# Ledger of designs, part 9: miniprotein binders against Pentatricopeptide repeat-containing protein At3g56030, mitochondrial

Target 1, 310 residues: Pentatricopeptide repeat-containing protein At3g56030, mitochondrial, of Arabidopsis thaliana (Mouse-ear cress) (q9ly43)
Amino acid sequence: STVNPNPTASPGRRTCVEFDNLIFKAGSSGDFEAVRRLLNSRVVNACFNTTATFKFLTNTDSYSSSLEDLRRILPQTDAGYTRKHSYETLIARLCKLGRIDDALVLINDMAIGEFGLSTCVFHPILNTLTKKNRIEEAWRVVELMRSHAIPVDVTSYNYFLTSHCYDGDVAEASRVLRKMEEEEEGVMSPDTRTYDALVLGACKSGRVEAAMAILRRMEEEGLSVLYATHAHVIGEMVESGYYALSVEFVMAYAGKDKRLDEENLGSLASKLIKRKRFKEAKMVLKEMSVRGLRMGDALREFHEKNVLQS

## First folded at step 18 (miniprotein)

Design TH50 (from TH43 with E25Q K47Q R63T E66D K67Q K74S K86Q R92Q E100S)
Fold by ESMFold2, look of step 19:
Structure TH50 (fold): chain B 310 residues (1-310), chain A 111 residues (1-111)
Amino acid sequence: as target 1 above (310 residues)
Amino acid sequence: SRRYLLLLIEWLILMATELIQEALQALDRGDYETARKLLDEAIELLQLALEYAKELGNEELITLIDQLLELVESARQAIERGDVRQARELLQEAARKLLSALEELRELEKR
């Protein structure tokens, strides 16, 4: 049966924050049967798990007690999305706590229970390891995925690629791209995050013009451009003292996506003001005004005092 | 098509192109130390691009990158000899060949 086992729960009257708070109190007091029921009922009420759901699990708790209780009750949650998402959320929490080995125990629990182990469950583990520069361990997780016949996707490889590009390690980033070529079973293609990593890598190598060329390739491919991707370029241009080029860059992309324009021009104006590049900042703010782009409070104040009064 | 290898080679070539253009600017202002450092970086990137072009198996691209390496290495040697005029001419030709390599990569993606 997949029906909500606690019919006295009031759907629509509890928020996701309220569910998380109730789970926190129940888990902290050792009432894991209540935790199980709340995990079921929140999904039925369209209040899905958040990064706060397992916040009661900390490194100051008895290591074995809390996790062992969670390992006992999670298989007893409603099958399908509820149980899968509970495992994924708990794995992500364990990764935040630095308890990677425990996260891998949960992977094995899912495999044994046949709860639908899939690539996305591994994403928090790979993300955490690559961000912490534990690259060899991250590759061992990829080997674990393969041992379970779990396909390694573009998202998984992009964590490695982004990590190497952030370090400016072109040779290692190149080796990841070559590995992605080997795994191409006719489905895998460079996506938005792949191009974002290459833009980042060019920027970290001090190659702003190469970064801009890759951005143009993203657009030609019809890929969604991220604020973060443009931020890499804007940040490098300003840090390197290419103030006029930074203005030209944001203008070259202006006119296509109003929200992106607001972020690009606004971010650039703020960075120019911080660097005391008031002439260039005034140009950007005038352009924002002409294009009808929204400004944050600080930018509006600067614009009113320094552009409209000039 | 080998889309990741083609993108990788393009990424490396784009960065090498920027390095060579910056090296030309450094020559213009008499900053030969910076020019040499930029060319060393460009050579490293072109050597990597050559490795992956060989893996791709495209003889025209391999030939273009080999020629690029010869031009850039010769330009670096010219700077070391103090022959700034020859270094500039060699780098200008390298810049033109880099555009040809990028065009070849775009043709390979069509196939």
Scores: ipSAE 0.781, ipTM 0.936, lowest interface PAE 0.5, mean pLDDT 87
Fold by OpenDDE base, look of step 19:
Structure TH50 (fold): chain B 310 residues (1-310), chain A 111 residues (1-111)
Amino acid sequence: as target 1 above (310 residues)
Amino acid sequence: SRRYLLLLIEWLILMATELIQEALQALDRGDYETARKLLDEAIELLQLALEYAKELGNEELITLIDQLLELVESARQAIERGDVRQARELLQEAARKLLSALEELRELEKR
């Protein structure tokens, strides 16, 4: 009797999006047992949580009840990565909702339950607080990290640094860098975000040449440059009326990354057009065309009307 | 390696350099008020740089920044006295020394 091995149809690998949708439906309907099962199944299927995973949790009348149910089921998820990852994702969602106090409650849950509390769990909180210029509260969160014997990493300090640099507060930015130097736990070194913050700080202080010098230093150190870093420089140059310099800048950095070039030249062209700097805008658009860079619809239309017909 | 302190000092000196250059330009335009304001800001940055250079413990850098502060302060005073020529000469000397300070920092970063 040849036992026909029933081909166990490997359940089609569900995508992260599919899991998010299923969790959304379950959470919205109040079926938190289903949410628990889906969180477990997701990790087993190598589909990690996303920023959309807990999108069913909103600042509505059901917020408190839903959060209570989530706090009940999260400890019941699979121990280890699944549980830790679920808490991290939910904390990030709470931060996005501006529910910092509730995020701190979940951190306490993790601490009590020993669910793998780590530095990365605090990043969303620090990021949210510093972006909202709630600096004192952010430092209290750092103290909380230390109280749990959690090291404060470069990423954590960079949130403070970026905030002060955004405000053009060179003195406070300097103080943060000093604190980073004094940090004894681990080998800390300036990273891409550190340099980005300093470029931003120089730009916000109206010191574009200094910003460019720091950017060059970043490249010399072999660090990857963020689009945001170029955007700071371009933005400040245009804002300060350095139109010719802005063109020279984007041209000098062009040719290394097509996507970056499309973003830099496209953004600059748009800003120049907005300021009625048509001569410089035409130069940028011509360069984009010559390099075969993709233009947005608005820029393409402008190019066709003003560059090709001229 | 005191990488953050070195980077911080470099950042401050770069901004101070630009401020001094802008102050020179303001003097050339006869905008003495703007020149003075720029120099006040440069002094603040150089004072911070000096503080951190002392923490770093590099005597050469400390000496250079201290000399820069003296030059910029003297230039500010010269502007207040209406001695624009002296102010320009002092700031030009300061600008040259700032370049030397940046070179020294670069050498320190390579060690």
Scores: ipSAE 0.816, ipTM 0.928, lowest interface PAE 0.6, mean pLDDT 93
Fold by ESMFold2, look of step 18:
Structure TH50 (fold): chain B 310 residues (1-310), chain A 111 residues (1-111)
Amino acid sequence: as target 1 above (310 residues)
Amino acid sequence: SRRYLLLLIEWLILMATELIQEALQALDRGDYETARKLLDEAIELLQLALEYAKELGNEELITLIDQLLELVESARQAIERGDVRQARELLQEAARKLLSALEELRELEKR
């Protein structure tokens, strides 16, 4: 079925890791008929493809023909979810390898074969291009999406928005937001990633108070808070010399999510120590200790020498 | 209803607000070159906000941002001619008007 169960839920049930290892062995030895069979059977076992599924595909000489073999067998996988997800996973792998042109060949294969081309297969392509600052090429991919009547969704626009905000390019970020407003099919609404980009953009412009106001708006709307969003604010506060405010900020958000607290307080303590703000760093480390939060080795050593023995 | 435009205008106005407050602080410590540069950046943000407010078609918001631009541009000119007292007064009024613009944006989100 389409449910993705816990791989360790029952003794003896095959896991996603086990399927990925079998596919790795088969692909590495050139047994692509075994790869095809394993791609089918893993879905029957409710064990879906992962980021490791096509790890045998690399940029080395020993695998130079592997893509052509995969292009031959993927149409032969079980129709529907299995085949579509296999294409999605392979496209994501090619993007991770930097092989964008090859990913676009697979897009064309899916279109010709009528295998269910959708917005999701374009996401890793857009993400890779925008992260590499190949913005013009990314917009050409958007044009390709439109030529196939594939809707350009919030996730797609957010890749552009995040890239421009990272560069501090408020005018270009504004143009992206304006384009998002004009999308007519369904009412698009700002999501967690949209607000994260705006917090980032305010921070890259040196506008910490604006960033905090936007983060407050995320909370008012009940949106999930990303660790990266808090990291943008903490980083800018320290860069701008607002050390006391940075401590106040992490304390105000502490107590909701232990993993978030470990990231926020740990990162802040490290940044404060690097800038020789030892009073503030000691306050943060004492709070981490009181709350039972994990410290890395360097932070633990500093805490023992400077907080417990001061 | 026009949620991306409203968020965009709010984002721009929030950043302009911070710039204006920082410019006031620069005036107080006698750093007039920094104050002028901060106001130049605020003017650019407010000009963008005005562009999108006109697209939104809200006359109250357009009027508020036009008034903000006039105040900040006048304060910039006052700094250029050495009238620090006038620049401070104009920027204090701009800060109050920015709060009004933010409130108008929140009322528009309710509709």
Scores: ipSAE 0.798, ipTM 0.939, lowest interface PAE 0.5, mean pLDDT 87
Fold by OpenDDE base, look of step 21:
Structure TH50 (fold): chain B 310 residues (1-310), chain A 111 residues (1-111)
Amino acid sequence: as target 1 above (310 residues)
Amino acid sequence: SRRYLLLLIEWLILMATELIQEALQALDRGDYETARKLLDEAIELLQLALEYAKELGNEELITLIDQLLELVESARQAIERGDVRQARELLQEAARKLLSALEELRELEKR
């Protein structure tokens, strides 16, 4: 009796995209039991939720009913990471939809249910509120964190700092930094986002040299520099008419990351062209070509016409 | 300890330094109004820096920033009186002292 080894096709490891698609279909059809099962299965398959996971939840007529169903099934997900992660992902989705009040309701659900409420759960809310310049409301959320004995971390404060720096409000930015100093846990230190905010603040104030000095300080401290930080500096240099300096800057930091270089040099070239600084633009494009960096269509066309034909 | 205060003071001093340099350039161009405006902004930043330096409790830094404020204010007054030469001299001295303040901050950060 030749036992035909039924090749139990090891169910091919579903990708995050596949799970998102399945959850989308289930959620869109109102099959929230399937959503629950998929959320559980996803973690078992080492696929994390993404920003697309709850994309089926939209600001439509079905919003309220779908949210109620989600609130019903989330407590039924596997305890621990799966449940916590699902709440975090949904809260982030609600923030994206501008449903801050509903996000706070979910936080309350987590608190009551003891589902692992932590500082990171509040980050999307704080980020959304501060980006919308709803600063007072954001501070009320901080107080809510404290009321739940949740520590306010550097990331939370950085949202406020970034917001004030974006507005060029040095005084309010200073007050935030002062508050960060006062946090008792003594473990807080300025991080990449803290420095990024200060670079942004200097740029928004028209102080490019100060921005560059802070950037250098980041490097000296061994902190990773964000693309956004470079973008602040590049933007302000071009806006202020420091064209030669902007070229020097991007060249000085080139060679570490190809993708970063593509973004920095490409962005600078585009800005220079827009300002009719063709000499400097050509220099940047030549460097991009020499380094084998990808150019967008517009830059490629400009390069072909003005650099290669010259 | 006090890493945020140190960083804050550094940030403020760096921006003030740039403002003073720009003011000097404006003076050289004969743009006295721009120079005055830049100095007003520099004074505001230095006043904030002084406040936080006092909170930090570093007497040397407090003294340096206070001296800087005096120099910049004196320079502003010199501009108002039409004494451009004196204003330039005062701002040049202020620029030197700003470097000293930054050096002091760096030393404090190493502790």
Scores: ipSAE 0.815, ipTM 0.928, lowest interface PAE 0.6, mean pLDDT 93

Design TH51 (from TH50 with A95L)
Fold by OpenDDE base, look of step 18:
Structure TH51 (fold): chain B 310 residues (1-310), chain A 111 residues (1-111)
Amino acid sequence: as target 1 above (310 residues)
Amino acid sequence: SRRYLLLLIEWLILMATELIQEALQALDRGDYETARKLLDEAIELLQLALEYAKELGNEELITLIDQLLELVESARQAIERGDVRQARELLQEALRKLLSALEELRELEKR
């Protein structure tokens, strides 16, 4: 009596990566019914969509047909979170492809279908437009939000703020902050991104001390500091020739997060090397070594040749 | 809470402070043209700060920023007249007042 071992193979929880790969295969083959099923199954398995979920949609000859098929199947996904999340993810993909008009078409689909249109759905569009310095168009999108009775949140305004700060346009940045103050919906307060933008603005204006002061204020307020914020400061210090100060800065903030330290010290070392500031670069690399921080290949090579052999 | 206005004014004042400091350094190097340019930029920032301070409605802050503008403008004029000593004194006074303005802002933020 051969007891057939019942392979209770617990269906291994599919990972987000596995779902993305399956969706990619289905979408690439034109099996959009499979895409629909996989989108539903993903949420049931507690695997969220990623930036790779709709990577099969590209600016190729199949773009228009694929988008049409997606527009057909998305309304057929499970109502609520699954459907909303799928639209958000696709809109983000369209923004990445530079297809802003098509993203707006999907917004309209969501509005007509009442699929849970919210502020966060517009974030990728606003982010893309402001990064491309299409500011007027971005403001038209804000007006579109308002027309749908969707509140404009801090995140939305921060895209504008960041864009103007990136350009070093203090006047326009100030105007955005003023608009944020006037916003009546909800208790808006400056957040990490707001402060980041101001640090960026100060840096882009060549005002490193002001940038540092704002960074300190951010810390005093108990806000989490982004890697990007440190990167702004480091970048401007090196650009302005404050090499010793840049080393001091990264050292002062080192020791709290290994990954952050690896990024900050590594980035600084690379920048110093590019500027032929080898003394300071060696100091940074030595510190990385002492702390057991990971170095990229180029930095490792430099370290071996110039720090360990000397 | 007026948190954004306070932060905005602080940001502008901090940048103006640095510009004035750099202008002083330029004066010390004998680079009067650079000093003047830096002060012009500082004036622009302080004018914005004044506008927003008026919106905030804090009379103390308005008064301080107005005084700052007067000092910096006077310093700019002193440079144009070749009176470097007077320019330096005026800018030093401006820096002291900027610190006072920042302190006032901090107090307002605590309320």
Scores: ipSAE 0.820, ipTM 0.930, lowest interface PAE 0.5, mean pLDDT 93
Fold by ESMFold2, look of step 18:
Structure TH51 (fold): chain B 310 residues (1-310), chain A 111 residues (1-111)
Amino acid sequence: as target 1 above (310 residues)
Amino acid sequence: SRRYLLLLIEWLILMATELIQEALQALDRGDYETARKLLDEAIELLQLALEYAKELGNEELITLIDQLLELVESARQAIERGDVRQARELLQEALRKLLSALEELRELEKR
């Protein structure tokens, strides 16, 4: 091994951030042999790739590296985890840049090289396409997955479901759920993200009571309710004018996770203030104070002037 | 157990229930245009629920949703002809049927 076996005894040992910084410098200057070596050595140092690993790859035409150079060196990285994770990270980076066709080129590279395609490399592609409402293209990616014998999982279907629910398209969301029921691969059951999408769909349709019934079903199934799911309901309650109900809803879920409580109560208070619902906002802020929950600067100032002085 | 189809049908029926409750409130305050629009939306959701109930193959659920559609469609027509009393009675019966459909769905999930 070229690695110091006692790394905690040396302040000069590379950290995960230092590996990302070294890769950024090497890639930015066109030194792709250094990039290859750093991708290998970071795994030996138990440092996984991050969202910053390929940050030097941008959509500008400056001295930034080209995808061509990365396509040349990635096959030359150490086989197994290192190479697979390098491809996964680069594909995710390309999706963040909006370069879906380039991400698909890398999928093909992995297939030809037999580097171990899995469902996970397709997730950022499907997520990006569905968020951009490029649904037909996303289904063509599913066809590509099937052509490589890659199973379509619940996570993959949930990207479609969430997109249709966000648009309030109940009919298309229904068709996705039907497809999930008929999936040939293993036993699939609704998960937290599935229920989140249905809560979102009910909320986008203006059906807050239906949304709350679905939340109850999540609890009955033993599923953890996401912050985003609570946010959907809180937003719809305020939009529909159910201000007192919104306070009751947030209070019913308070006490399970302090950080979640800070986000839920803080967000609700801000929304109520914007709607000039000061009575309800004061109730939420008093409860945040009693529970020791942190407030943002604007909420803290409002609380001090309107709750503590009154 | 057809977990996704059961959840889908429940989702549609829950939203239709809320729409029908709101339509009743609109009728009570004399807002017949809103009531009609809410019932049109409920009919669309119930038609989808019926389609998937047929795919599920449960005859009791199919019968309940068919009866629901008949009641809501009749209520819609009653509003169009100005028979608010009949529309209200039909929608009250539809709400009872909706509860029965939800109970059947929960029984099917347990099986």
Scores: ipSAE 0.785, ipTM 0.935, lowest interface PAE 0.6, mean pLDDT 87
Fold by OpenDDE base, look of step 19:
Structure TH51 (fold): chain B 310 residues (1-310), chain A 111 residues (1-111)
Amino acid sequence: as target 1 above (310 residues)
Amino acid sequence: SRRYLLLLIEWLILMATELIQEALQALDRGDYETARKLLDEAIELLQLALEYAKELGNEELITLIDQLLELVESARQAIERGDVRQARELLQEALRKLLSALEELRELEKR
């Protein structure tokens, strides 16, 4: 009688949320040995760190001591992916807190310890600096990357490009694209974020037709279009008073992705209502209804009152 | 492949095209000041495009953009002289050449 070993119910895989909560409790209580153990355990359980992992680290009186303890324990995590991933996650948290200098300290720790310093480790820093319009500092970080023989990738340049495009600075945006062309390492090609930035730049410059043309070009190249890209165009059209054109635009791109349609048409309807463009708003809401798209509560209420009772 | 340069030039030309179109509309409304300002912006973009076209080394594109700059500058001067008819004709010709430049860029991108 071969006793089929009852498949021992694999202890319920702790969720990423559960690990984050445990790390939060440990970090908040000052139990950094527990933090270390949990960081190791989560990777073993195929549960990666999240943006919430180091949420216990805040800009409070305990910041300096907690950071010191983290710097002590991170080198003690499992070598390879676990350690590298932990540093990356903590650097991202520091960037969110506006602690760029401390993030750079951790980069130096990784360099000295040879913990797998790579281009992606710098992305949160570059993103934060460029969003804050600290452009010169961001370029110094790029030079730091180069000093460590780390290649500057398209993603890194796209942060600069996006920043200049957001400001409507066509000249500086052009200079960034030129630098991207000159990059020797690897076959760099414009990606979705590159095109998104150019659409944004055209919109911020008040050139909606140019923005639409670039968007069409992106589609012709087979690149996936981001919701953000459509949002730039819709936002600028409404801001510039091109209400009929905005309706035409969202209708032209509708039918490919239900979620995208819900976001685009819903966002446009809300903007039109805010501008008291009720005729156009009703057209958009009617289309949403016909397509069976989900409406937010506010839009649904408006639709019921103004479209269905009319 | 000089994909970034091609994309950059296309981006600049597209924006310049829209500026020139808006300038024509401003002329039709009798808003000469707005038309002039729009053309000044278009000239700046086309100058950048010319710089990058030279870097790309495409003689046809360089020639087209240079001709465009001449037409737009001439149109700006015509507005300053009060010759609205001449300005309109020059800008219409510029728009035709801009289309040709975009076509050339598209051909280059396919190579």
Scores: ipSAE 0.820, ipTM 0.930, lowest interface PAE 0.5, mean pLDDT 93
Fold by ESMFold2, look of step 20:
Structure TH51 (fold): chain B 310 residues (1-310), chain A 111 residues (1-111)
Amino acid sequence: as target 1 above (310 residues)
Amino acid sequence: SRRYLLLLIEWLILMATELIQEALQALDRGDYETARKLLDEAIELLQLALEYAKELGNEELITLIDQLLELVESARQAIERGDVRQARELLQEALRKLLSALEELRELEKR
């Protein structure tokens, strides 16, 4: 490159992008000693690993042996932050590739080497397994965490809870909540993601009123309500044909958070238009206009054509 | 505190409440098959709630949920024998008990 677009880098020294590019070239050519050197030197230059750092590792046959070479050189990186972060980044890459067994091999390498195994390195493994509905494997990973005396945190349990709630499996979601209670001794409390999962679970069970009650509980606890959490309720109301109730719902929450109002009313209007509920959609769009809420391009066109002009 | 168990029981009871309300609506329109199905689902949720109320160890809540189960089970049986009037009366009483259970849960979380 003849120009350095990174304004935070000193002239004439490597940028974070350049370190990733150099590591990509070295790993692709089989020069793992260079990879080791670059992993060390990038941290000295305040350039942390990124999602691109191990992108040379893929599932193609030409890269099938690269993991074994990485396993050989990672213990030889600088101790402390550099080595721990290199393992964490590689584990996350393996999870993105779907290579969970290999990620677990790296977990074992960290444990044997005493390289600072912690809860955070397990998060991408648990997230990937639960999203792929490999729940039994995810629980075995939890047992692995316990075998190393690594605490299971709220984030870890929420992956299970969200997965079961998405499936509408109330019994299994209940068992997860009970397990979280077992860990309760001053360690965990329900957080925003816990309530989001319960709202989702009620919605997937077709229980819109219960979902709304849990939303109110979330607010009573002083938790920040996610736009996604409102979206679960709005989506279920529309899917169940509760169009008038859906309008009432978004109006009941309107006036407290302009960004939330824009998402709620905009999302509802779009869903109503898709369902050909034009009367209700016009009511929502008219209210958005009255409140000075921004509309997306498609909504603005519909509003101008169907509300303002006719 | 027992915040996860309390939230769990509340979640189950809220969903059971909605199911029972919908079952009453199905009774009013003569859709007895739907009413029975909804009550079966409510019974399943209340049985789970009872299990966790026992784990919590609160005798008042256990009593309320056990009474709820008896009312809903009796209502389902009344529907099966064609006694719609009794089924409606039992479910209306169940809804009053559900409100009491929710109130008890709110008092417990304050502790």
Scores: ipSAE 0.770, ipTM 0.937, lowest interface PAE 0.6, mean pLDDT 87

